# VHH binders against Protein PLASTID MOVEMENT IMPAIRED 1 (PMI1), part 9

Target 1, 154 residues: Protein PLASTID MOVEMENT IMPAIRED 1 (PMI1), of Arabidopsis thaliana (Mouse-ear cress) (q9c8e6r131to284)
Amino acid sequence: LVRIGMQKLSCLLSVEVVAAQNLPASMNGLRLGVCVRKKETKDGAVQTMPCRVSQGSADFEETLFIKCHVYYSPANGKGSPAKFEARPFLFYLFAVDAKELEFGRHVVDLSELIQESVEKMNYEGARVRQWDMNWGLSGKAKGGELALKLGFQI

## First folded at step 4 (VHH)

Design b05 (framework vhh_8ghr_2)
Fold by ESMFold2-Fast, scan of step 4:
Structure b05 (fold): chain B 154 residues (1-154), chain A 120 residues (1-120)
Amino acid sequence: as target 1 above (154 residues)
Amino acid sequence: EVQLVESGGGLVQPGGSLRLSCAASGFTFSSEYWIGWVRRAPGKGEELVARISGSGDSTSYADSVKGRFTISADISKNTAYLQMNSLRVEDTAVYYCARDSEGLYDFDYWGQGTLVTVSS
């Protein structure tokens, strides 16, 4: 009964964690990690291996994978486009040896990435399958940024 | 009561293989928990070499062991394994199994450790 008229799409979210960069000198020597999880639950959360900050940068160069499902209502013959149920993911940087430090949180809705990819195919004939993300950090890491590349497979 | 018990350590020649086991009790493997293998050589600091999610679906490795070591889990036996291939003298260390309750490298329970000696 829940999700009447909706279909289930199996997805693999890929998160290429590039680097935390332009970090203040006070961050040098800290071990950092990046966590990716569903916004609503810690179940299935994944993290990078720890990477030590050297000369203002932690170069993770690691790809994380998360399996999930996205629910959607298919397009109808009356001109209504497919509609996807929200699937938000939470991203954040953490310090391995200083868990009290917070550097900000970022939410990406996977359903919006899927919808954008489908819309680009329909209007431009080209499918967008990779998104470069660059987010400003806060707290002790203020002035630095987190660089990621997002993708998905169905 | 949470316990982790390692086994499988021993003496092996360079290029050889060993398989370490970590038997867990007092908790059930789940996607919220990670099991890691941490090693410590005499006179050196601790190094996280490999970890696996409690569901068994996700793994990660230190660059020093990538391609040589494989971590796995048997969920039905509540046991994690570290298959060590192409062993080098510098892999000589005490290997500890540890539980990470949130995947943030905050290890709350540790095994007693098992000694691995790689020597000619």
Scores: ipSAE 0.351, ipTM 0.732, lowest interface PAE 3.3, mean pLDDT 87

Design b06 (framework vhh_8ghr_2)
Fold by ESMFold2-Fast, scan of step 4:
Structure b06 (fold): chain B 154 residues (1-154), chain A 120 residues (1-120)
Amino acid sequence: as target 1 above (154 residues)
Amino acid sequence: EVQLVESGGGLVQPGGSLRLSCAASGFTFSSEYWIGWVRRAPGKGEELVARISGSGDSTSYADSVKGRFTISADISKNTAYLQMNSLRVEDTAVYYCARDSGEYWSFDYWGQGTLVTVSS
């Protein structure tokens, strides 16, 4: 993509994968993983180590890091605020030994997290640096949740 | 054309050390791929023990080997290594080097495996 007039922001996205929890008993013993990638490409995708479901939970307790860039147009002297180009990331749970199973896919736009952090800094004088995410799972894992903590460094 | 070749396996006493090597050909290590070491012990399923990003920036380990095994990569030599210290009888397995280039742990290329036997 042509990005005339835009600046590039180097970012490190951190994803603390806490747990997949409240899973049906039928999932006990399955090995699960969590994948995080840019929505538009599989390049640079990262995954947790496999974690076995025990008593309805897979406790990953692993942090993933992804280096990326976010493009933006800076605020102008005419009163227009900074504008960020979308940088969506795809998150999903998968079963190591049963890849045909799907448990839902969730998208988080990193540009929106950066924008929210900047807005809260300007309004409240404090930068938001961590977002707690709890996403409902579907398919065989319906009724369960995926718990993550997102952060970024610029 | 894509090939992964393991070496360094063998017989070792409990408490000993081994270093496994995985030489890759037909592709270049890059952020596009992860390289992992997967083992299969007699009577058990496959266990991913360690992995490294193709760029070398990120590593992960199974709880069973944390503090004992170290994965590394020499990008210029297109070779990944698994340094195994404080070996235990339960580490006895065939160790495979594998490439993951996709989502859902899609291992698209595997080495032939190298046998590691830990016994007295």
Scores: ipSAE 0.005, ipTM 0.355, lowest interface PAE 9.7, mean pLDDT 82

Design b07 (framework vhh_8ghr_2)
Fold by ESMFold2-Fast, scan of step 4:
Structure b07 (fold): chain B 154 residues (1-154), chain A 120 residues (1-120)
Amino acid sequence: as target 1 above (154 residues)
Amino acid sequence: EVQLVESGGGLVQPGGSLRLSCAASGFTFSSEYWIGWVRRAPGKGEELVARISGSGDSTSYADSVKGRFTISADISKNTAYLQMNSLRVEDTAVYYCARDYSELWDFDYWGQGTLVTVSS
């Protein structure tokens, strides 16, 4: 796809996977992983190493780094900020030994994080480098949560 | 036959650097495989240190080494590297190179390990 009039920004997305926590006792002993991929394709999916649930928690403590590109139209100097083409990433927890189990899916658009960082720098004098995420889980893991920290660098 | 052979271990002082190499044979680096470094100190469990995708576009690190260690791969040589900077006494361990097949989400082949000792 030709992106005439757009510029390309090279980005490194960081996903610090902290833990899946407050899990039901029925989850103890399962090996869990966290997957991050582009929403539109399974190609290039990145997964943590499996972590076994013990006492209601799986403590991954692993950071994933993903190189990618985001396309944008530059700011025009008339008060219109740069506009970024959507770059959604899908996040989900999975059980290694029970792949039929689903615990919910979460989408983060990297272009929105970049735009928010640029806007915060312009209006608040600071740039957001890290976002603490805490997502509620569903299915067999209902009542539990997935804790991550997102960041990026250009 | 799939083989992973580590090299580059040794004795280094705190704050020093070492570069480990992992030479792979019997398979070609591809997007289906990740190459990882796992360490184990005597009496401790295994700790994942770092992983790299066969394409080189994705990496991961244990939070304990993030910012100090860098994993890389030379696909043409089927060799992965671990550059270890700002070494600490706590980094003393046997370091294993291992292949992670993405559909298994587990290590399926291991090297024999290389000893890294950080001591004054």
Scores: ipSAE 0.297, ipTM 0.716, lowest interface PAE 3.5, mean pLDDT 84

Design b08 (framework vhh_8ghr_2)
Fold by ESMFold2-Fast, scan of step 4:
Structure b08 (fold): chain B 154 residues (1-154), chain A 120 residues (1-120)
Amino acid sequence: as target 1 above (154 residues)
Amino acid sequence: EVQLVESGGGLVQPGGSLRLSCAASGFTFSSEYWIGWVRRAPGKGEELVARISGSGDSTSYADSVKGRFTISADISKNTAYLQMNSLRVEDTAVYYCARDSGYEYGFDYWGQGTLVTVSS
């Protein structure tokens, strides 16, 4: 891969996995995990320790860290802002005890979070360093939701 | 070719200690890959007891072993370890080293397993 004229930004993506909530009673007793990986490859994926569903929730309370690089073209003094190459991550819930179950998949582009932080700082003098995410689940977990907090540091 | 080879299993007295080793080949340890130790006792399902990122920056443990087991990794040797202290009869199981890819089924490569028997 050739990235002429681009610079490399080292990033640590943090994913605080809070809980899978409001799950159907049929899910009670299952052990669930949350997986995070780069969308384009399963290499380098990370996941939580299994957490058992009790009374409609699995309270993970675990933070995952993924070290990665984001490539960018730096801002020029002629008014062009920095431009970041897309770095999408795929997030999904899975069941250790029922591997055939699918609960939906969610994509977050890390480059968009970085760009948003830079843009907000330029106009407001403050940066968004953590994002609360709450995603509806599907399949056998329909009606439930997955709560995460995303952050990054350079 | 990805391969995981366990060693260090054996017979130990209750309250004793063992250290399991997992030698990995065919991939490089990094913060993006986790190595897990999964055990299976007779008549029981799989239990993930501990895992560590290849960089050693992050670890996690099952409640059943927390405070007794310590997982570590030597990235220069591409080897992960499970230090098991204060062993109990209920820790008797076959212990598998597995690469935790985070893909839809969690583990994509498994070792052959090593038997740990806690008994007098």
Scores: ipSAE 0.000, ipTM 0.140, lowest interface PAE 14.3, mean pLDDT 78

Design b09 (framework vhh_8ghr_2)
Fold by ESMFold2-Fast, scan of step 4:
Structure b09 (fold): chain B 154 residues (1-154), chain A 120 residues (1-120)
Amino acid sequence: as target 1 above (154 residues)
Amino acid sequence: EVQLVESGGGLVQPGGSLRLSCAASGFTFSSEYWIGWVRRAPGKGEELVARISGSGDSTSYADSVKGRFTISADISKNTAYLQMNSLRVEDTAVYYCARDESGIYEFDYWGQGTLVTVSS
């Protein structure tokens, strides 16, 4: 599709994967990974190195980087702010040794983070922002959580 | 026909170095694939020690080898390398080169393996 009147931003998404924590005892010994990809395609998906669950946690402490493009309509000089086309990313925990297990899927729209950041820069002069995320897990990991930090560079 | 052929394994003393090579044929290194080095020691499960994107832009390592091992790829030669420095007795294992089609550590093609023995 032709994106008439829209401009393109080259963007680097950073995902600091901290830990999967407060996991049930039944998860101990499993090797876990975290996958991040564009919602619509597996192309360019990235994942952490496997990390074994010990005492209810897997401490990844690894940062993933994904290059992408975000399209937007620029701000007009008459009070209309820039509008960004949706750019959703899918995040999920997986077990290397038990691929049939599902622990939930989480979507973050990068365009919403960029729009919030741009609006704050225009008002408050902020230049760098990081989002702390903590998501509840499901399935056999119910009661546990996935902790990560999102950032981006334009 | 897709093939991965390892070379460079052998006997080395603790503190020594080895360089493993993985020659790929039947496909071209590209952003669609990751190349990994997986090792298996007697009595232990498989451990992914290092991986590199087929474009060469991204690398990652297991905590057990960070700072000691370096993975690289020569795209023009369609060959991946694992430079192993400061080798320890616990690095003794059969080392496999494997291709991952970005599928959740789903390695679809494996080499035959090369034995690395670290012993005095």
Scores: ipSAE 0.000, ipTM 0.275, lowest interface PAE 12.5, mean pLDDT 81

Design b10 (framework vhh_8ghr_2)
Fold by ESMFold2-Fast, scan of step 4:
Structure b10 (fold): chain B 154 residues (1-154), chain A 120 residues (1-120)
Amino acid sequence: as target 1 above (154 residues)
Amino acid sequence: EVQLVESGGGLVQPGGSLRLSCAASGFTFSSEYWIGWVRRAPGKGEELVARISGSGDSTSYADSVKGRFTISADISKNTAYLQMNSLRVEDTAVYYCARDSPELYSFDYWGQGTLVTVSS
């Protein structure tokens, strides 16, 4: 409900936008962008510079960095683990030249990435800080995929 | 009247550093405009270098400069900066400050450009 009693963790989310690839020929020539935003608001949305589709791909070669906060209740001495408030981000591909087109949407909760990194450290003695994503596209881009790499710093 | 004025360009040796400044007038960074740096090398097209949101909460970088260049903004001075470290000969270009247009998905106002030459 309220963040009273919670601590604030400053985070830097990194999104290396690699490519939209294996796109149908009908997509050639369109300018595509990738948008990343907090799921609950359009305010502060971040998008790549548009990249034109050539020979079935758009190679963005751009990395987005987004400063944000994740709220959490620290672990207590009574055996309760640290608890993180959900921090979902929405990711989607869009077409500048055809704004009515939808290619699917993907949600990644930053709190879950943080938790997974902590669990990896506890279980295997190594922290995971980078996630390779390859998401199937829908609509007019069906059969194509969006490739990106997620990371974070605290 | 929207204006962007760059400064700080010059001649520098490989491995050196430069700081570019972009003074904006006729709008404010607090008006949700992104500011970017775009470069054009001799014989090449325009290349995005870096962008920053008016709030300073978000930045982006071309993968070719990531880790070497840092973009920042002083909202109270309505000025954006590009700190360029570990400069390479291939960074030689005219550097433009530009306002990112949400409507056009492109830059709508450009500065005059400032020349950066990296050579021995």
Scores: ipSAE 0.557, ipTM 0.823, lowest interface PAE 1.9, mean pLDDT 85

Design d01 (framework vhh_8ghr_2)
Fold by ESMFold2-Fast, scan of step 4:
Structure d01 (fold): chain B 154 residues (1-154), chain A 123 residues (1-123)
Amino acid sequence: as target 1 above (154 residues)
Amino acid sequence: EVQLVESGGGLVQPGGSLRLSCAASGFTFSSEYWIGWVRRAPGKGEELVARISGSGDSTSYADSVKGRFTISADISKNTAYLQMNSLRVEDTAVYYCARDSGSYEELYSFDYWGQGTLVTVSS
C-alpha cells in the first residue's frame, strides 16, 4: 500500500486573488486571469474571471476555494513530529487574448503551510490563518507583482 | 437550446436574506461547465459575485460578498442557487446567472446568460 501508516486530512484551500499590479503600460487593455491547480495534474484547476488591465493593474478581488486531501504520519510518543506528504499547488498569471505570453510560475506546498501553522500554534500560541504573498512577475509583466492571500481550513 | 432562467429576486430590508435560483436547460452540470452569478448596479460595471463548478468542488466569491453569500448547485435538478444573507443597500443590482467554460486551458468567459433578476435592498 502506498500510504501505509498515513492518515488523511480533508482541507479547504482559500486563495484570495487581490491584484496584478505595477504592470508596464504595454500590458494595459489585456485581460488577465490567475490559475491555481495541483502541480501534478490539471484536474480540478480553478481560474479567476478575466480582469482587464487598467492603469497598470488588474484588480481581481476574487477568492477561490479548492477542496483537497493532505496525507500525514501522526506524531508518536517517542518525540517524532507529524510528517506531511508534499501537496504542491501551482499558481500562474495568464493573458486571455495572448496565451503564448508567460509571466512566471509559483509553487506553494500546502503541507508546508499546515506544518508551519501547527508549529507556530504549539510554541508561540499563535494562529496563522492567512499568508500574504506578493510574487514578482516576469516576461512582458516584468517589474509587476501578483498579490494573493492564502489560507486553509481543516 | 441552452437556457438559464433566474428566479427569487425581490425587495428586502437591510439585514434580510434572499435565495436566487438558476434553472439550466440544454446542457448538464458537469466538470466541463461552471455557473456564475454576475451583478450590475446603476453607475457600476459588471461584478462577478460567485462561481461554482458543476462538480461542486470549487467555488469563488467576490471579496465584497465573501462570508455573506453562498453559491451551491443541485446537479440532479440542474439548478444553481445563490443564498444571500446579511443584505446591504449596496447589494441592490440586477443579478444574472451565466455559464462559463470551466476549462483549465481557457479563461472563464460567460457564453450564455439569463435575463437577470432584480434585487432591491431598501429600508
Scores: ipSAE 0.014, ipTM 0.440, lowest interface PAE 8.0, mean pLDDT 82

Design d02 (framework vhh_8ghr_2)
Fold by ESMFold2-Fast, scan of step 4:
Structure d02 (fold): chain B 154 residues (1-154), chain A 122 residues (1-122)
Amino acid sequence: as target 1 above (154 residues)
Amino acid sequence: EVQLVESGGGLVQPGGSLRLSCAASGFTFSSEYWIGWVRRAPGKGEELVARISGSGDSTSYADSVKGRFTISADISKNTAYLQMNSLRVEDTAVYYCARDSGDYELYSFDYWGQGTLVTVSS
């Protein structure tokens, strides 16, 4: 990639992994983890500590941190806002003791969160740097959900 | 070829501190691997205590030790450390250093040290 005319932001992504909850009884006793990584590479991937499912939930209560860079084209002074190059992150739940199980995968583009924060600041005077996420699970965990809180700082 | 050697265990009083070291050989600390500390107390299962990426940029901790223990790595010495502060009787365990493989998407500890005993007792 050529990044002519682009600038670089150093960014820290924080992922507060709250819980996998409302899980089927068949999931009780499994040890689960949550993985977060840049979509394009496994380098710098981070996982929660294993957490055992009890009474339909695994309460991780762990915060993961990933450092990255986001590239952007500055605002042009003619009313065109800054434009950010995509920075997608992949999130998924996995079973430590049953690696063949798949529970779904979710992608969050950090550049879109940054863009949203910038846009709200410009038009509403508000800062948005935290997002509560609840994602429905699939496979053997269908009917359950994964609860996360995302944040970033530049 | 790959070897992990723990040191620094011993007897300490409640409220005391210890620093464990894990010297790695046969591979180089890099973004491809994570290094973890896993403990096993008599009558209990294994508990993953803390992890650090081989680059040193990412860490995680079990809730039972968060705020008391700090994991760090000296890449130039190919050595990982576990600084244990405010030790409790329930921290008594054999502590193992382990390497997590380059496939970070799944938990996979592929090499383990021999373990070092930590006893917290008056």
Scores: ipSAE 0.000, ipTM 0.203, lowest interface PAE 10.8, mean pLDDT 81

Design d03 (framework vhh_8ghr_2)
Fold by ESMFold2-Fast, scan of step 4:
Structure d03 (fold): chain B 154 residues (1-154), chain A 123 residues (1-123)
Amino acid sequence: as target 1 above (154 residues)
Amino acid sequence: EVQLVESGGGLVQPGGSLRLSCAASGFTFSSEYWIGWVRRAPGKGEELVARISGSGDSTSYADSVKGRFTISADISKNTAYLQMNSLRVEDTAVYYCARDSSGWDELYSFDYWGQGTLVTVSS
């Protein structure tokens, strides 16, 4: 019952998946995808179309959209800002043709992105802000990186 | 050689129905695999729509399709189906059949994909 006294904000998370790049030559020819899901549930996952690695890069250039609700405690007159309940999303690269390969997993808590911009964001208005993300990959893709841009709209 | 071949896509009006079929070859439906339907709408990424265990005993659905879509499997024909009822304009997408080998440590590990079938819902 941690949501007692909390309010609900409807949020659209956008994930612009740019590329997996600087990949080792051994990755050339593999079909890759990027998956994004809510950490708390298996349902509601979204993923890119498979993209084949060519010359050390898989250029997805695809935007994924996830609709979700974020719960928060409103700001008070005692100087406490609005506080959002954690809303973690799990991101990972996968190989369509080699399910056993792991390239690392990254968690982004959407509530932390909202908190960073809350003083500049009108709760009743539509706002879009974008964050450039670049994550190092592991396993067979070590030395490569995943480039994407995160945004949200309320 | 593992292959998944989709069929049944087409143009329908809102409120209509379609049944998609996914014929599998090169492997037998069993408890070690799940079969999933994944769609990609214009301007959006892929969404996992529905999954069924290869034994046919367990299913799961995206919230956007619960109560409207039904996934099933005919083990003797090695074929999975997606019955789509009460179709909406927002269901317009290319629908892919995929084999999901996910276990506790490998959720959303689709190792084989079909070529996709287009479903268009419009008047």
Scores: ipSAE 0.000, ipTM 0.126, lowest interface PAE 15.5, mean pLDDT 77

Design d04 (framework vhh_8ghr_2)
Fold by ESMFold2-Fast, scan of step 4:
Structure d04 (fold): chain B 154 residues (1-154), chain A 122 residues (1-122)
Amino acid sequence: as target 1 above (154 residues)
Amino acid sequence: EVQLVESGGGLVQPGGSLRLSCAASGFTFSSEYWIGWVRRAPGKGEELVARISGSGDSTSYADSVKGRFTISADISKNTAYLQMNSLRVEDTAVYYCARDTSGYELYDFDYWGQGTLVTVSS
């Protein structure tokens, strides 16, 4: 796609990976990791160190940082707000030694988080935004959940 | 022919700073590779403290060093750095630089430097 007339915003996405928790007993002993990447490319993918499941939980306690760009059309002088091009990120849990296992995939569009953050900063005066994310897992991990916190800086 | 050579270790007082360097030869920093710093303290196992993508766009940090350590890379000089601030006695360890080709799923270090000793004491 051609980005003629659009401006570029440099962003730092932070992903605080807390835990995969409430996992079935059959998951105990598996080494798990969490991967974050741009949906359209594997380039620049980042992942946690493997964490072993013990008593139904894998407590990662690791923060991942990704530099990226978001493109937008600025607000016009007639009251139209800025429009951001979609910037989807893919998040998923994986098993280190059993990569055929699928636990679900989740997409977060960074442009939507930026739009929400800009709106809140304009009327609430907030400088930093953090989003608590809690996603139900599927497959062998059904009944468990992945907990993480997203933030970004510009 | 692939080598990673660490430098910058030494003795420093608590609260001090050190900058470690990792000079790579035999390959070029690119999106195919990650560079990490792993430490081993006397009597303890290995701990991964920081990682950076070869493109420089992505980093990660162990919670024990987050906010105090900064990893960076000079792609043109094929060198990675670990800036260590607000050092604590518990940061005393041999620090190793390592290369990883995983990038997508599992970090798996295939080449290691010889290590550089960092001692934090009064």
Scores: ipSAE 0.000, ipTM 0.375, lowest interface PAE 10.5, mean pLDDT 81

Design d05 (framework vhh_8ghr_2)
Fold by ESMFold2-Fast, scan of step 4:
Structure d05 (fold): chain B 154 residues (1-154), chain A 122 residues (1-122)
Amino acid sequence: as target 1 above (154 residues)
Amino acid sequence: EVQLVESGGGLVQPGGSLRLSCAASGFTFSSEYWIGWVRRAPGKGEELVARISGSGDSTSYADSVKGRFTISADISKNTAYLQMNSLRVEDTAVYYCARDYSGSDLYEFDYWGQGTLVTVSS
């Protein structure tokens, strides 16, 4: 597909998968994984290795890296700022031994993280490159949470 | 027919570097398969160290090695590498190369190499 007037930015998304924690006792013994993929396609999906729930938590201690491209229209002299095309990623917890279980899904748009970093540097002089995420889980894991740290490099 | 052969293990001083190689035969690197490095030290158990997709577009690392180890693949040579920098005594282990069928819901390693010993000591 042709993106006339747009430029391509090579990006490396990092996802430090910390833990699924405060899980109900009924979850103990299940093997869990975390999946990260582009929202529009399963191509290039990345999953953690399975981690067994013990004492209400699964401590993954694994960081996932995904190469991707973000398209943008550069800033112009008229005062129009750079604009980034949406690049949403889907995140979800899954059970290896019980794939019918669903624990909720979360979307993060990488273009919004990039935009925020650029905007903060423009008026604060600070660059944020890591975001702590804590998402409440649903279904059989209700009451628990998924802890991640997101980052990127250009 | 499917075979994974490791090489590059040895004795190294703390802070040193080693590069492990995993030569694959009997299959071609593709998006259906990931190549991983798993280590095992006496009294610990299996620890996944790093994984790379057959296409080379995605990698993962255990947090204990992130920033020190780099996994890569040469598709034309059907070989995966683990570059280990800033080695620590606690990195001492037998390192196994394994094929991971990530297209499966099970995410299990279906073929393993014989292992190569890495000893980090002064």
Scores: ipSAE 0.237, ipTM 0.674, lowest interface PAE 4.2, mean pLDDT 83

Design d06 (framework vhh_8ghr_2)
Fold by ESMFold2-Fast, scan of step 4:
Structure d06 (fold): chain B 154 residues (1-154), chain A 123 residues (1-123)
Amino acid sequence: as target 1 above (154 residues)
Amino acid sequence: EVQLVESGGGLVQPGGSLRLSCAASGFTFSSEYWIGWVRRAPGKGEELVARISGSGDSTSYADSVKGRFTISADISKNTAYLQMNSLRVEDTAVYYCARDSGYDEGLYSFDYWGQGTLVTVSS
């Protein structure tokens, strides 16, 4: 209903999961995974294969691809830019061997990344198709970071 | 009663292509299951290659094969495929098809494996 009159953009979200790094010694030997899902539903959640922490790091080196749609109202040709409906994705680290542990949750709105890309093309003359992300971890992983690279194709 | 059978392996020259097939029985791809390809070279551990959700809407690839390999599934034939392009000598390995339950309380784990198919990349 809320999407009446909007157009649909088919997107492929890519998430290159590089590493969880600078982890406390207490996490050495644990198997970790990274989960990516649409914020509003657990259906279609994608997780990396488990990766063991060694010397404070878990080097996943796995790229996840998620097909999704983003809805928008097109630009009107009179200087009003296209407006995108929010499309949030939830990211989090989890421990296979200790499921009760929480390390923080991060939300990225794909619609904001698409809008930023369009705006930078207009003002900077450059295309931005990939974003390097380093997120601080919390809980028992406080002081550590999750490193990823986000991109999309339309 | 769950069975996965791989085929399509063989000898190929560097830069060549191969298509591996994984025929499944005892379950359907349109359910809660994911299908993965894992390889093992002599003297090395297992390496994840690619995974696909049963509905085909999500995939993953090891960074070492991203852009060269494509995983796909034909639900009507209950068969998964791995299209391998731009093959390199280091891709030489036994390739295993495996089923992942996906929803084992947040743990993706392979519970059934095929017998493996050998891929040799050599001049």
Scores: ipSAE 0.283, ipTM 0.692, lowest interface PAE 3.4, mean pLDDT 82

